# VHH binders against DNA-directed RNA polymerase subunit Rpo3 (rpo3), part 32

Target 1, 262 residues: DNA-directed RNA polymerase subunit Rpo3 (rpo3), of Pyrobaculum islandicum (a1rse3)
Amino acid sequence: MPKATIVEKTPLFLKAVIEGAYPSLVNSIRRVIISELPVMAIDYVVIVSNTSVMYDEMLAHRLGLVPLTTPLQALPPIEDCETGLVDPSECTVRLMLQINAESDKIVYSGDLVSERPDVVPVYKDIPIVKLVKGQSIILEAYAKLGRAKEHAKWQAALASYYYYPRIKVLDEKCKEECKDICKELTNPFECTFNKAWTCRDICGDRLIVEWDRYKYVFWVESFGNYDVETALREAFRILKKKFSDFITTLTQKAGSLVETKV
Key: E = the ipSAE of ESMFold2; O = the ipSAE of OpenDDE; V2 = 0.75 times the mean of E and O plus 0.25 times the DockQ between their complexes.

## First folded at step 22 (VHH; framework vhh_7z1x_3)

Design d3 (from b3x with S105D; at its last look DockQ between E and O 0.70; V2 from the best seeds 0.56)
Fold by ESMFold2, look of step 22:
Structure d3 (fold): chain B 262 residues (1-262), chain A 127 residues (1-127)
Amino acid sequence: as target 1 above (262 residues)
Amino acid sequence: QVQLVETGGGLVQPGGSLRLSCTASGFTFSDYAMNWVRQAPGKGLEWLSRISGSGGSTYYADSVKGRFTISRDNAKNTLYLQMNSLQPDDTAVYFCARTTTREWDKTGIKIYYYDYWGQGTQVTVSS
């Protein structure tokens, strides 16, 4: 207790059945994954030249959305970056975009040249802007380690869960009536909790939808900054630290209360 | 009132060296990162190098790394570019430029610019 059974796992995706955990724990992990995982993302730019049709603010915004590989093991923990325990330059990576178009061309994310080979665009073919002959874009881009809770550009992964549905089909005609929603009514990985209830609305009492309050289907999808195993390991580290910090606060406050009264 | 003036350009043989200077006035020089940019005949701008206000951090384009050295003397308000192993394709007008400390933040991406540029100095590499 708790128990996890892997249903599907690729480098960037995980789906698992989780049993024997309170919803609060499952939701805590989910929230850490979606909002607190650290990734490198472009935080500011220094524009030298931009004669493209795209104005500077839009160009910067688009660059900020380019996912960057993030070697967590080779970077300081994000807490050290946030508290100033390490020099800010250790948590910052410079990339250069320097294109002078000699013919019509599309500037891609892969045209960014990083000072650090382990912090580069995850996808090198993301179109940024089209240049016509004679136009140029020259800028320095500075990526910083950050979290999605501050800004969506630092989003590392999506995660969600649903209660594991237990479905009993009392009338086989219900399968045809609900085929556009659930191709397999009794498959909890295709006919999710909400889809099952939608089918229940269609079929009435000919379809029974039940669930266990301590059994879930949980999934995580990484945006590619790092693989899903790294994302999960970091999420647990962050959650563990939050509990550790909470216990420290309670111990200090309890000690202060006793000393103040005595 | 901000002024940047490049000097030290000239004609040099392939394999030769030059040192460019950029004298700054009208601002507190040590507060600003400084940069070198060049423009070859008929070509667009090419960023070359950057140095922090203190001089503690330097950055170079791959095309000049190992051959060019950026430095500054904050007591003399002067930026330098030492250029070694010059080749004909280094022929260009060389500009110094100041990175602004004023930022624009519209979507969570801060934007900075080169707000002042010198007039440039010509470097010609030819036999």
Scores: ipSAE 0.618, ipTM 0.847, lowest interface PAE 0.8, mean pLDDT 90
Fold by OpenDDE, look of step 22:
Structure d3 (fold): chain B 262 residues (1-262), chain A 127 residues (1-127)
Amino acid sequence: as target 1 above (262 residues)
Amino acid sequence: QVQLVETGGGLVQPGGSLRLSCTASGFTFSDYAMNWVRQAPGKGLEWLSRISGSGGSTYYADSVKGRFTISRDNAKNTLYLQMNSLQPDDTAVYFCARTTTREWDKTGIKIYYYDYWGQGTQVTVSS
């Protein structure tokens, strides 16, 4: 059974050593995290008025990239949204931006007013547009629950992994020669497998770089829509569902094949 | 030619009610989401409410939620706004506006506009 040992953890970051797992599993987890995690992002905008110097398209684009808090526990499963099992309104949040500049000012992400207090800009200090006296922006932004596989604006996290490096330094001079690549050549958490392998190119036979086929360093970074723990839990849920669906499909196909041979 | 004509505005006392109408012509009314927007003196435009083409979905600004009701009669090409519990702060010119069906998705964000507006109807809430 795969074992994970946490090396580092913050609300937005997690690093762990995974043991006893196939590369396919670890990679599957990574892919789910980067492409399939559900998150709220502005999907469409109704422009009422924009007298700023910024084009509507640029304004909308910038709004789409503002990360929003996403309370997954208080939202329908994204699958229900996608299939129409739930009312689409449950998967959508309206944010209003209404600014009339009486003086020169910068409009920030924090100026977006959400209908849901639990779906708001993660960061309130993202600059959107500069306004001068007399200019105004009035728009309706609608956030939708989505996935990064559709568009990058719905990316919730980054994730990566590498083989746990096993480093043997046969000549200490090699450490000095490789210091620009890996300051700590023998530290698997600072010197990644790829870096170590590059050092091998420099040091030749003076450096042995090995790895375990079933041992990995895995890390996840959340963009702030939700914490890393929530991200991982959701990732595992999604993965489990995929496996289940896959097995179901296989079983059905297998059954149909047996019926045809008979 | 697309035309929108608002009616039903007037003077009302605080706590009173008004029903606004917007008559549409020159386009297939049921194909478009319609909106109510207002502009108070010295203030910018404020979106109030939207109703889908079919009338199946309605949206409200927080400022009017629970007090105003948007509806439509597609057979009559008419949009309605029932306004209850009116307050002095509701004094404004009220406009009906059509949402365009054109989507711009070049940046991954769909952008919509109000492409046609009525001339507006004055609503004054005063004692």
Scores: ipSAE 0.410, ipTM 0.704, lowest interface PAE 0.6, mean pLDDT 90
ESMFold2 (binder alone), look of step 22: mean pLDDT 82; pTM 0.810

Design d4 (from b3x with K106P; at its last look DockQ between E and O 0.91; V2 from the best seeds 0.58)
Fold by ESMFold2, look of step 22:
Structure d4 (fold): chain B 262 residues (1-262), chain A 127 residues (1-127)
Amino acid sequence: as target 1 above (262 residues)
Amino acid sequence: QVQLVETGGGLVQPGGSLRLSCTASGFTFSDYAMNWVRQAPGKGLEWLSRISGSGGSTYYADSVKGRFTISRDNAKNTLYLQMNSLQPDDTAVYFCARTTTREWSPTGIKIYYYDYWGQGTQVTVSS
């Protein structure tokens, strides 16, 4: 029976030991987290004025990479936006950047003014560009929900796993010889699977590195659009929906075969 | 060829109202989103409002929301800005501007511009 034990948890980071799961399941969750979680990101801009030294395409690119808070519960599901079930305007958030430099200054992500207080830059102090006196940037930025599989600007989180290493030290000299790689050879959360094998290269047969086929250290780090707990809940909901849609397709195809065999 | 001409500016007392018009020619008006932008004396440009080509979507800056109303009459090729509850801080030259329809996305962020501007109309709010 699959089991998860929390090792470390903050609002934006989670590390856990997963036992009793096939690698395909663990990797399926990892892939959904990396590529399919919906977040708000700037999708297009309308440039009114840009007299800065940064050309328009670079400015737009940097703005697209600014993470925006994403209240998933207050926004329509991304599928409803994509199918047209909901008016497109309800799936779009406008932000305004209006800076006329009266003296030399740095434009920050926090200078974006959002029409929605719950969709704002996650970090207000990301530098965008420096303006000198007399320069201006005036633009409308339009954000929408999207997924990283469409474009990297919609990346919500990083996730990865490694096999849980079982390490046996046969010669205490290995601890000293490998201290620059692993401070604690027997700590599977510091001395990861790959680090343990690197230490094995140094120590030879004095260090044994083994692993369980169905035991993993799994971690996820949110970029701040929402916390890791929200990201995980959404990832599992997406995965469950994929299975449900697959079953529906099989049922409809079976019904079609019955009709054609009449 | 493309022309935008603003009219309707003038002198008004605080709390008063004005209606600005922007007459468009030389292009298919209904295909383009239109905007109002102003420039106060000694200040930079300030974006005010945008309306879609069909008129179905409107957007406003916080400074004018609830006081200004953008509209368009596509049969008359005319853009409007109804300005109510005017204050001295609304004193500026008001421009209408056309948003491009060409999408350009070299970095995955679509970029649009204001490609044509009117000459502006002066609005002065003073007691």
Scores: ipSAE 0.510, ipTM 0.793, lowest interface PAE 1.3, mean pLDDT 89
Fold by OpenDDE, look of step 22:
Structure d4 (fold): chain B 262 residues (1-262), chain A 127 residues (1-127)
Amino acid sequence: as target 1 above (262 residues)
Amino acid sequence: QVQLVETGGGLVQPGGSLRLSCTASGFTFSDYAMNWVRQAPGKGLEWLSRISGSGGSTYYADSVKGRFTISRDNAKNTLYLQMNSLQPDDTAVYFCARTTTREWSPTGIKIYYYDYWGQGTQVTVSS
């Protein structure tokens, strides 16, 4: 059974050593995290007025990239949204931007007023557009629950992994020669497998770099839509569902019941 | 030719009520979401409310939520705004506007506009 040991953890970041897992599983988790996690992002904008110097397209683009808090526990599962099981309105949030500049000012992400207090810009100090006296921005932005697979604006996190490096230094001089690549050559959390392998090219037989097929360093970084724990929980949910669906499909085609435990 | 004509504006005392109407012509009314927008003297435009083509979905600005009600009669090609509990700050020219059905998403964001406006109707709230 796979085992995970947490090495580092903050609300937005987690690093762990995973043992007893196949590369396919670890990679599947990574892919789900980067492409399939649901988040709220502005999907369409109704522009009432824009007298700024910024084109509507650029303005809309910038709005789309403002990360929004996404309370997954208070929202329907994205699958229900996609299938129409729930009212689409439950999967959307309107944010208003109504600014009439009486003086020179910068419009920030924090100036967006959400209809849902739990769906707001993660960061309030993202500059959107500069206005001079007499200029105005009046628009309605609608956020929708979506996935990065459709568009990058719905990306919630980054994730990566590498094989846990097993390093044997046979000549201490190798550490000095490789210092520009890996300052801490024997630290698996600072010197990644790839870096270590590059050092192998420098040091030759003076450095042994090995790995375990079932041991990995795995890390996740949240963009702030939700914390890393929420991200991981949701990722596992999605992955389990995918496996379940797959098994169902196989069963239907093969006429045999297959059980897969993750 | 697309035309929108607002009616129902006038002078009302604080706390009073008005019902605005917008009569549409020149297009299939039920195919378009309709909006109410206002402009107060010396101020910019303010979006107030939207109703979907079918009338099944309505949206309100926070400033008017609970006081104003948007509705439509597609058989009569008419948009309505029931305004209750009017305040002096509600004094403005009120416009009906059609949301375009044209979608433009060059950067992954869909952009919509108000493509047609009425001439507006004056609403004055004063003692």
Scores: ipSAE 0.425, ipTM 0.711, lowest interface PAE 0.6, mean pLDDT 90
ESMFold2 (binder alone), look of step 22: mean pLDDT 82; pTM 0.812

Design d5 (from b3x with R102K Y113W; at its last look DockQ between E and O 0.82; V2 from the best seeds 0.61)
Fold by OpenDDE, look of step 22:
Structure d5 (fold): chain B 262 residues (1-262), chain A 127 residues (1-127)
Amino acid sequence: as target 1 above (262 residues)
Amino acid sequence: QVQLVETGGGLVQPGGSLRLSCTASGFTFSDYAMNWVRQAPGKGLEWLSRISGSGGSTYYADSVKGRFTISRDNAKNTLYLQMNSLQPDDTAVYFCARTTTKEWSKTGIKIYWYDYWGQGTQVTVSS
């Protein structure tokens, strides 16, 4: 059974050593994290008025990139949204931006007013547009639960892994020669497997770089929509569902083949 | 030619009710989402409500939610706004506006605009 040992953890970051796992599994987890985690992101904007110097298209684009808090536990599963099992309104949040500039000012992400208090800009200090006296922006932004597979605005996290490096330094001079690549050549958490290989090219036979096929350094970084623990839990949920669906499909196909042969 | 004409505005006492109408012509009314927007004296535009082309979906601003009801009769090419429990702060010129069916999605964001507006109807809430 795969084992994970946490090396570093913050609300937005996790690094762990994974043992006893196939590369395919670790990679699958990574791919789910980067492409399939559900998050709220502004999907469409209705412009009522924009007298700023910024084009509507640019304004909308910037809004789409504002990360929003996503309370997954308080939202329907994204699968239900996608299949229409739940009312679409449950998967959508309206944010209003209504600014009339009485003086020169910068409009920030924090000026978006969400109808759901639990779906708000993660960061309130993202500059959107500068207004001068007399200018105004009035728009409706609608956030939708989505996935990065559709568009990058719905990316929730980054994730990566590398083989746990096993480094043997046969000549200490090699450490000095490789210091620009890896300051700590023998530290698997600072000197990644790829960096170690680069050092191998420099040091030749003076450096042995090995790895375990079933041992990895894995890290996840959340963009702030939710914490890393929530991200991982959701990733595992999605992965399990995929496996289940896959098995179901295989079983059905296998059954149909047997019936055809009989 | 696309035309939108608002009617039904007037003077009403606080707590009173009004029903606004917007008659549309020059386009297939049912193909477009319609909106009510208002502008109070010295203030900017405020979006109030939207109804889908079919009438199946309605949206409201928090300021009017529970008090105002948007509806439409596609057979009559008419948009309605039932306003109840009117307050002095509701004093404004009320506009009906058509949402364009054109969208901009090249950047991953769909953008919609109000492409046509009525002339507006004055609503005054005063004792």
Scores: ipSAE 0.433, ipTM 0.701, lowest interface PAE 0.6, mean pLDDT 90
Fold by ESMFold2, look of step 22:
Structure d5 (fold): chain B 262 residues (1-262), chain A 127 residues (1-127)
Amino acid sequence: as target 1 above (262 residues)
Amino acid sequence: QVQLVETGGGLVQPGGSLRLSCTASGFTFSDYAMNWVRQAPGKGLEWLSRISGSGGSTYYADSVKGRFTISRDNAKNTLYLQMNSLQPDDTAVYFCARTTTKEWSKTGIKIYWYDYWGQGTQVTVSS
């Protein structure tokens, strides 16, 4: 019954019109994408030597923000990591940063050497720190599969939605009066719901903003750990598991009530 | 009070083997991960290997993997590095070092350090 029509799709971005769903379902998908998608991120470091101008804590923090490619199909499901069903080493990837500067240079994210070629910096050109001749950075970095609900460094994607606006222009002068807010008042992908209401405040009764309470513009932007299609498939897998676990709990409690009654 | 003392360095021919020892005192040895690091003449430090406190997990740099073996005897408070197939570019001062057990965690990234180092033992690979 719910229908999705794709408006825009690239490897890292998707925008779609969703119809026939309650806001609670759309918001559940949005929240899973924002907070529960698993990605690899550096979780701890072991400092061997750091004679750079950047103190250890800032260096570690900057390394933690480097997005890493995350081959979900080649890693254990995050639930198995969290429950201990697999050895913790299967959910951890070691990267090494080992630079002794012989001349002034900038250390980039791409200087991290990973033990797994499929878990590497998404962008190789993120500057980490400048080293002056004679300075060194030697550390082990340990990446762990995690979720943004624990810490923002594991953020995989952004997602949001707004009600699909329908705009009726009763006075064409309103188009010029609102041009700085909405260049095209009747384009629901440029003149979003909130922008449309801002124009309504300017134009008064000369502009009517309508909407269906079950029709939305929904978008997702991946940070590059994996593409948006992978992110969406994982988000629905997680959501389905939540519903399945809830149904199992209800079935077990219902069975217990029937079985324990005399 | 924490002390680490490396022994077993010396002169060896190319292709030869040597076993380094690091004797620890002043702390509960089995609680700490231990490491080997070397420094060749005129060069910076090079990380080589790490072993967990229990001895159950080992890690190696690519440059020594397959040739060097880290081990420990917790009853004797001793860390070992077995070095096989030695080549002239393995010539260096070899240090053992202890990884901290306490972490610093203010920014959501845990940080550990090498807090104590031995004085080093010289290994020279020459014909």
Scores: ipSAE 0.636, ipTM 0.852, lowest interface PAE 0.8, mean pLDDT 90
ESMFold2 (binder alone), look of step 22: mean pLDDT 82; pTM 0.816

Design d6 (from b3x with R50G T99R S105D; at its last look DockQ between E and O 0.87; V2 from the best seeds 0.65)
Fold by ESMFold2, look of step 22:
Structure d6 (fold): chain B 262 residues (1-262), chain A 127 residues (1-127)
Amino acid sequence: as target 1 above (262 residues)
Amino acid sequence: QVQLVETGGGLVQPGGSLRLSCTASGFTFSDYAMNWVRQAPGKGLEWLSGISGSGGSTYYADSVKGRFTISRDNAKNTLYLQMNSLQPDDTAVYFCARRTTREWDKTGIKIYYYDYWGQGTQVTVSS
């Protein structure tokens, strides 16, 4: 049975040792996390006024990259929004940016005023543009759920893994010779798989790098739309749905073949 | 040709009320979100309120929330702004504006504009 042992966990970061899983499963989870997790992001803007030095397209682009908190449990599932099961207005969150500069100032992500207190900039101090006295930015911004596979602005998290290295040091002089790459040669969380092989290039046969096909160090870093626990739960939900849909397809084809032969 | 004509402005005492109208022609009014924007003397534009094409969604700036009410009558092609509890700092030219349905998308963020504006109606709040 696959096992996961937590090595490090904060609200936005998780590192774990995964054992007893095929690489295909671990890579499937990684790909879902990177490209398929839904988050709220500004999808379109309505420009009322922009007399800043930043042209409209760049301003819109910067606003699109502002991470927004995403209360997945309080929002309709993205699938329901895509299929029309829910009114489009329930799938959209309006934010307003309305600044008339009376003195030189920097417009920050926190200047966006959301109609929903649970969908707001994750960080309120992201600089958007500097205004000088007399300049203004007035726009409506409309956010929706989306996935990174459609556009990078919807990226929720990064994830990666490497094989868990096992290092055997046959000559203790290798520790000093490789200290700039790996401070602790036998620590798989500091001396990662690639670093271990780099040290092997330095030390030759005096260093042995081994690994198990089914043992990995896996990590996830959330961009803050929601915590890593939420991100992982959603990733597994998505993966389970993919397998459920596949099983349904196979069952329907098998039933169709039986009916055809009857 | 698209036309928007505001009426209903005038002089009113502090605490008073006015009802602005914006009559639309030259387009299918119910297809377009509509907005009210004002400009006080010597100041920049201030967005006040917006309403969806159907009238089902309304939005207000904090400065006017609870005092102003946006509405529309799609059968009469008319947008309204009921303004109550007016104060001297509400003195401005009030414009109605149409949000375009034409989008421009260069960076993965769709951009829309207010493509037609009325000539504005003056509201003056003074004793």
Scores: ipSAE 0.683, ipTM 0.880, lowest interface PAE 0.6, mean pLDDT 90
Fold by OpenDDE, look of step 23:
Structure d6 (fold): chain B 262 residues (1-262), chain A 127 residues (1-127)
Amino acid sequence: as target 1 above (262 residues)
Amino acid sequence: QVQLVETGGGLVQPGGSLRLSCTASGFTFSDYAMNWVRQAPGKGLEWLSGISGSGGSTYYADSVKGRFTISRDNAKNTLYLQMNSLQPDDTAVYFCARRTTREWDKTGIKIYYYDYWGQGTQVTVSS
């Protein structure tokens, strides 16, 4: 059974050593984290007034990239949203932006006012647009629960892994020669397998780089929509569901084939 | 020809109530979301409230939430705004505006607009 040992953890970052796992599993987890985690992101805007120098399209695009807090526990599962099992309004949040500039100012993400207090900009100091005196921006922004596979604005996290490196330095001079690539060549957490492998081009036979087939360094970074623990829990939920759906589909198809032969 | 005509504005004392109406013509009223927007003297536009074509969904700005109620009668092609507990800072010209049915989508963000506006009706709250 796969084992994970946490090496580093913050609310937004986790690094772990995974042992006893196949590459397919680790890669599947990575892919789900990158492309399938649900997050709230502005999906459409209604422009009441924009007298700024920024085009509506650019303004909308920038708004779409503002990360929003996403309380997954207080939201329906995204699958229910996608299938229409729940009312679409439960998967949508309205944010208002109403700025009339009395003086020159910068409009920030924090100026967005959400109707839902638990769905707000993660960062309040993202600049949206500069206004001069007399200019105004009045719009409705609607955030929707979505996935990165549809659009990058719904990306919640980054994840990656590498094989746990096994490094043998046969000549200590190699460490100095390779210091620009890996300051700590023998530290698997600072010198990735790929970096170590690159060092072979410098050190040649003086450096042996091997790996453990079933041992990995895995890391995940949240963009702030939710913490890394929430991200991982959701990733596993999604993965389990995928497997379940797959088995169901196979069973149904197998059954249909038998019926056609009779 | 699309037309929106606001009525019901006037002078009212603080704490008073008014009901605004917006009569629509020239289009299928029920197919469009409708909105109320106001402009106070020397100030910019302020969005107040919106209602879906069917009337099933309503939205309010924080400034008017709990005091104003938006509704519509699709059989009469009329939009309403019930305004209660009016304050001096509610003094403004009030507009009804139609939202477009089609969105612009090139970058993954859909954009809607208000394509038609009424002439506005003056609301003055003064002692």
Scores: ipSAE 0.501, ipTM 0.769, lowest interface PAE 0.6, mean pLDDT 91
ESMFold2 (binder alone), look of step 22: mean pLDDT 83; pTM 0.828
OpenDDE, look of step 22: ipSAE 0.492; ipTM 0.765
ESMFold2, look of step 23: ipSAE 0.638; ipTM 0.860
ESMFold2 (binder alone), look of step 23: mean pLDDT 83; pTM 0.828

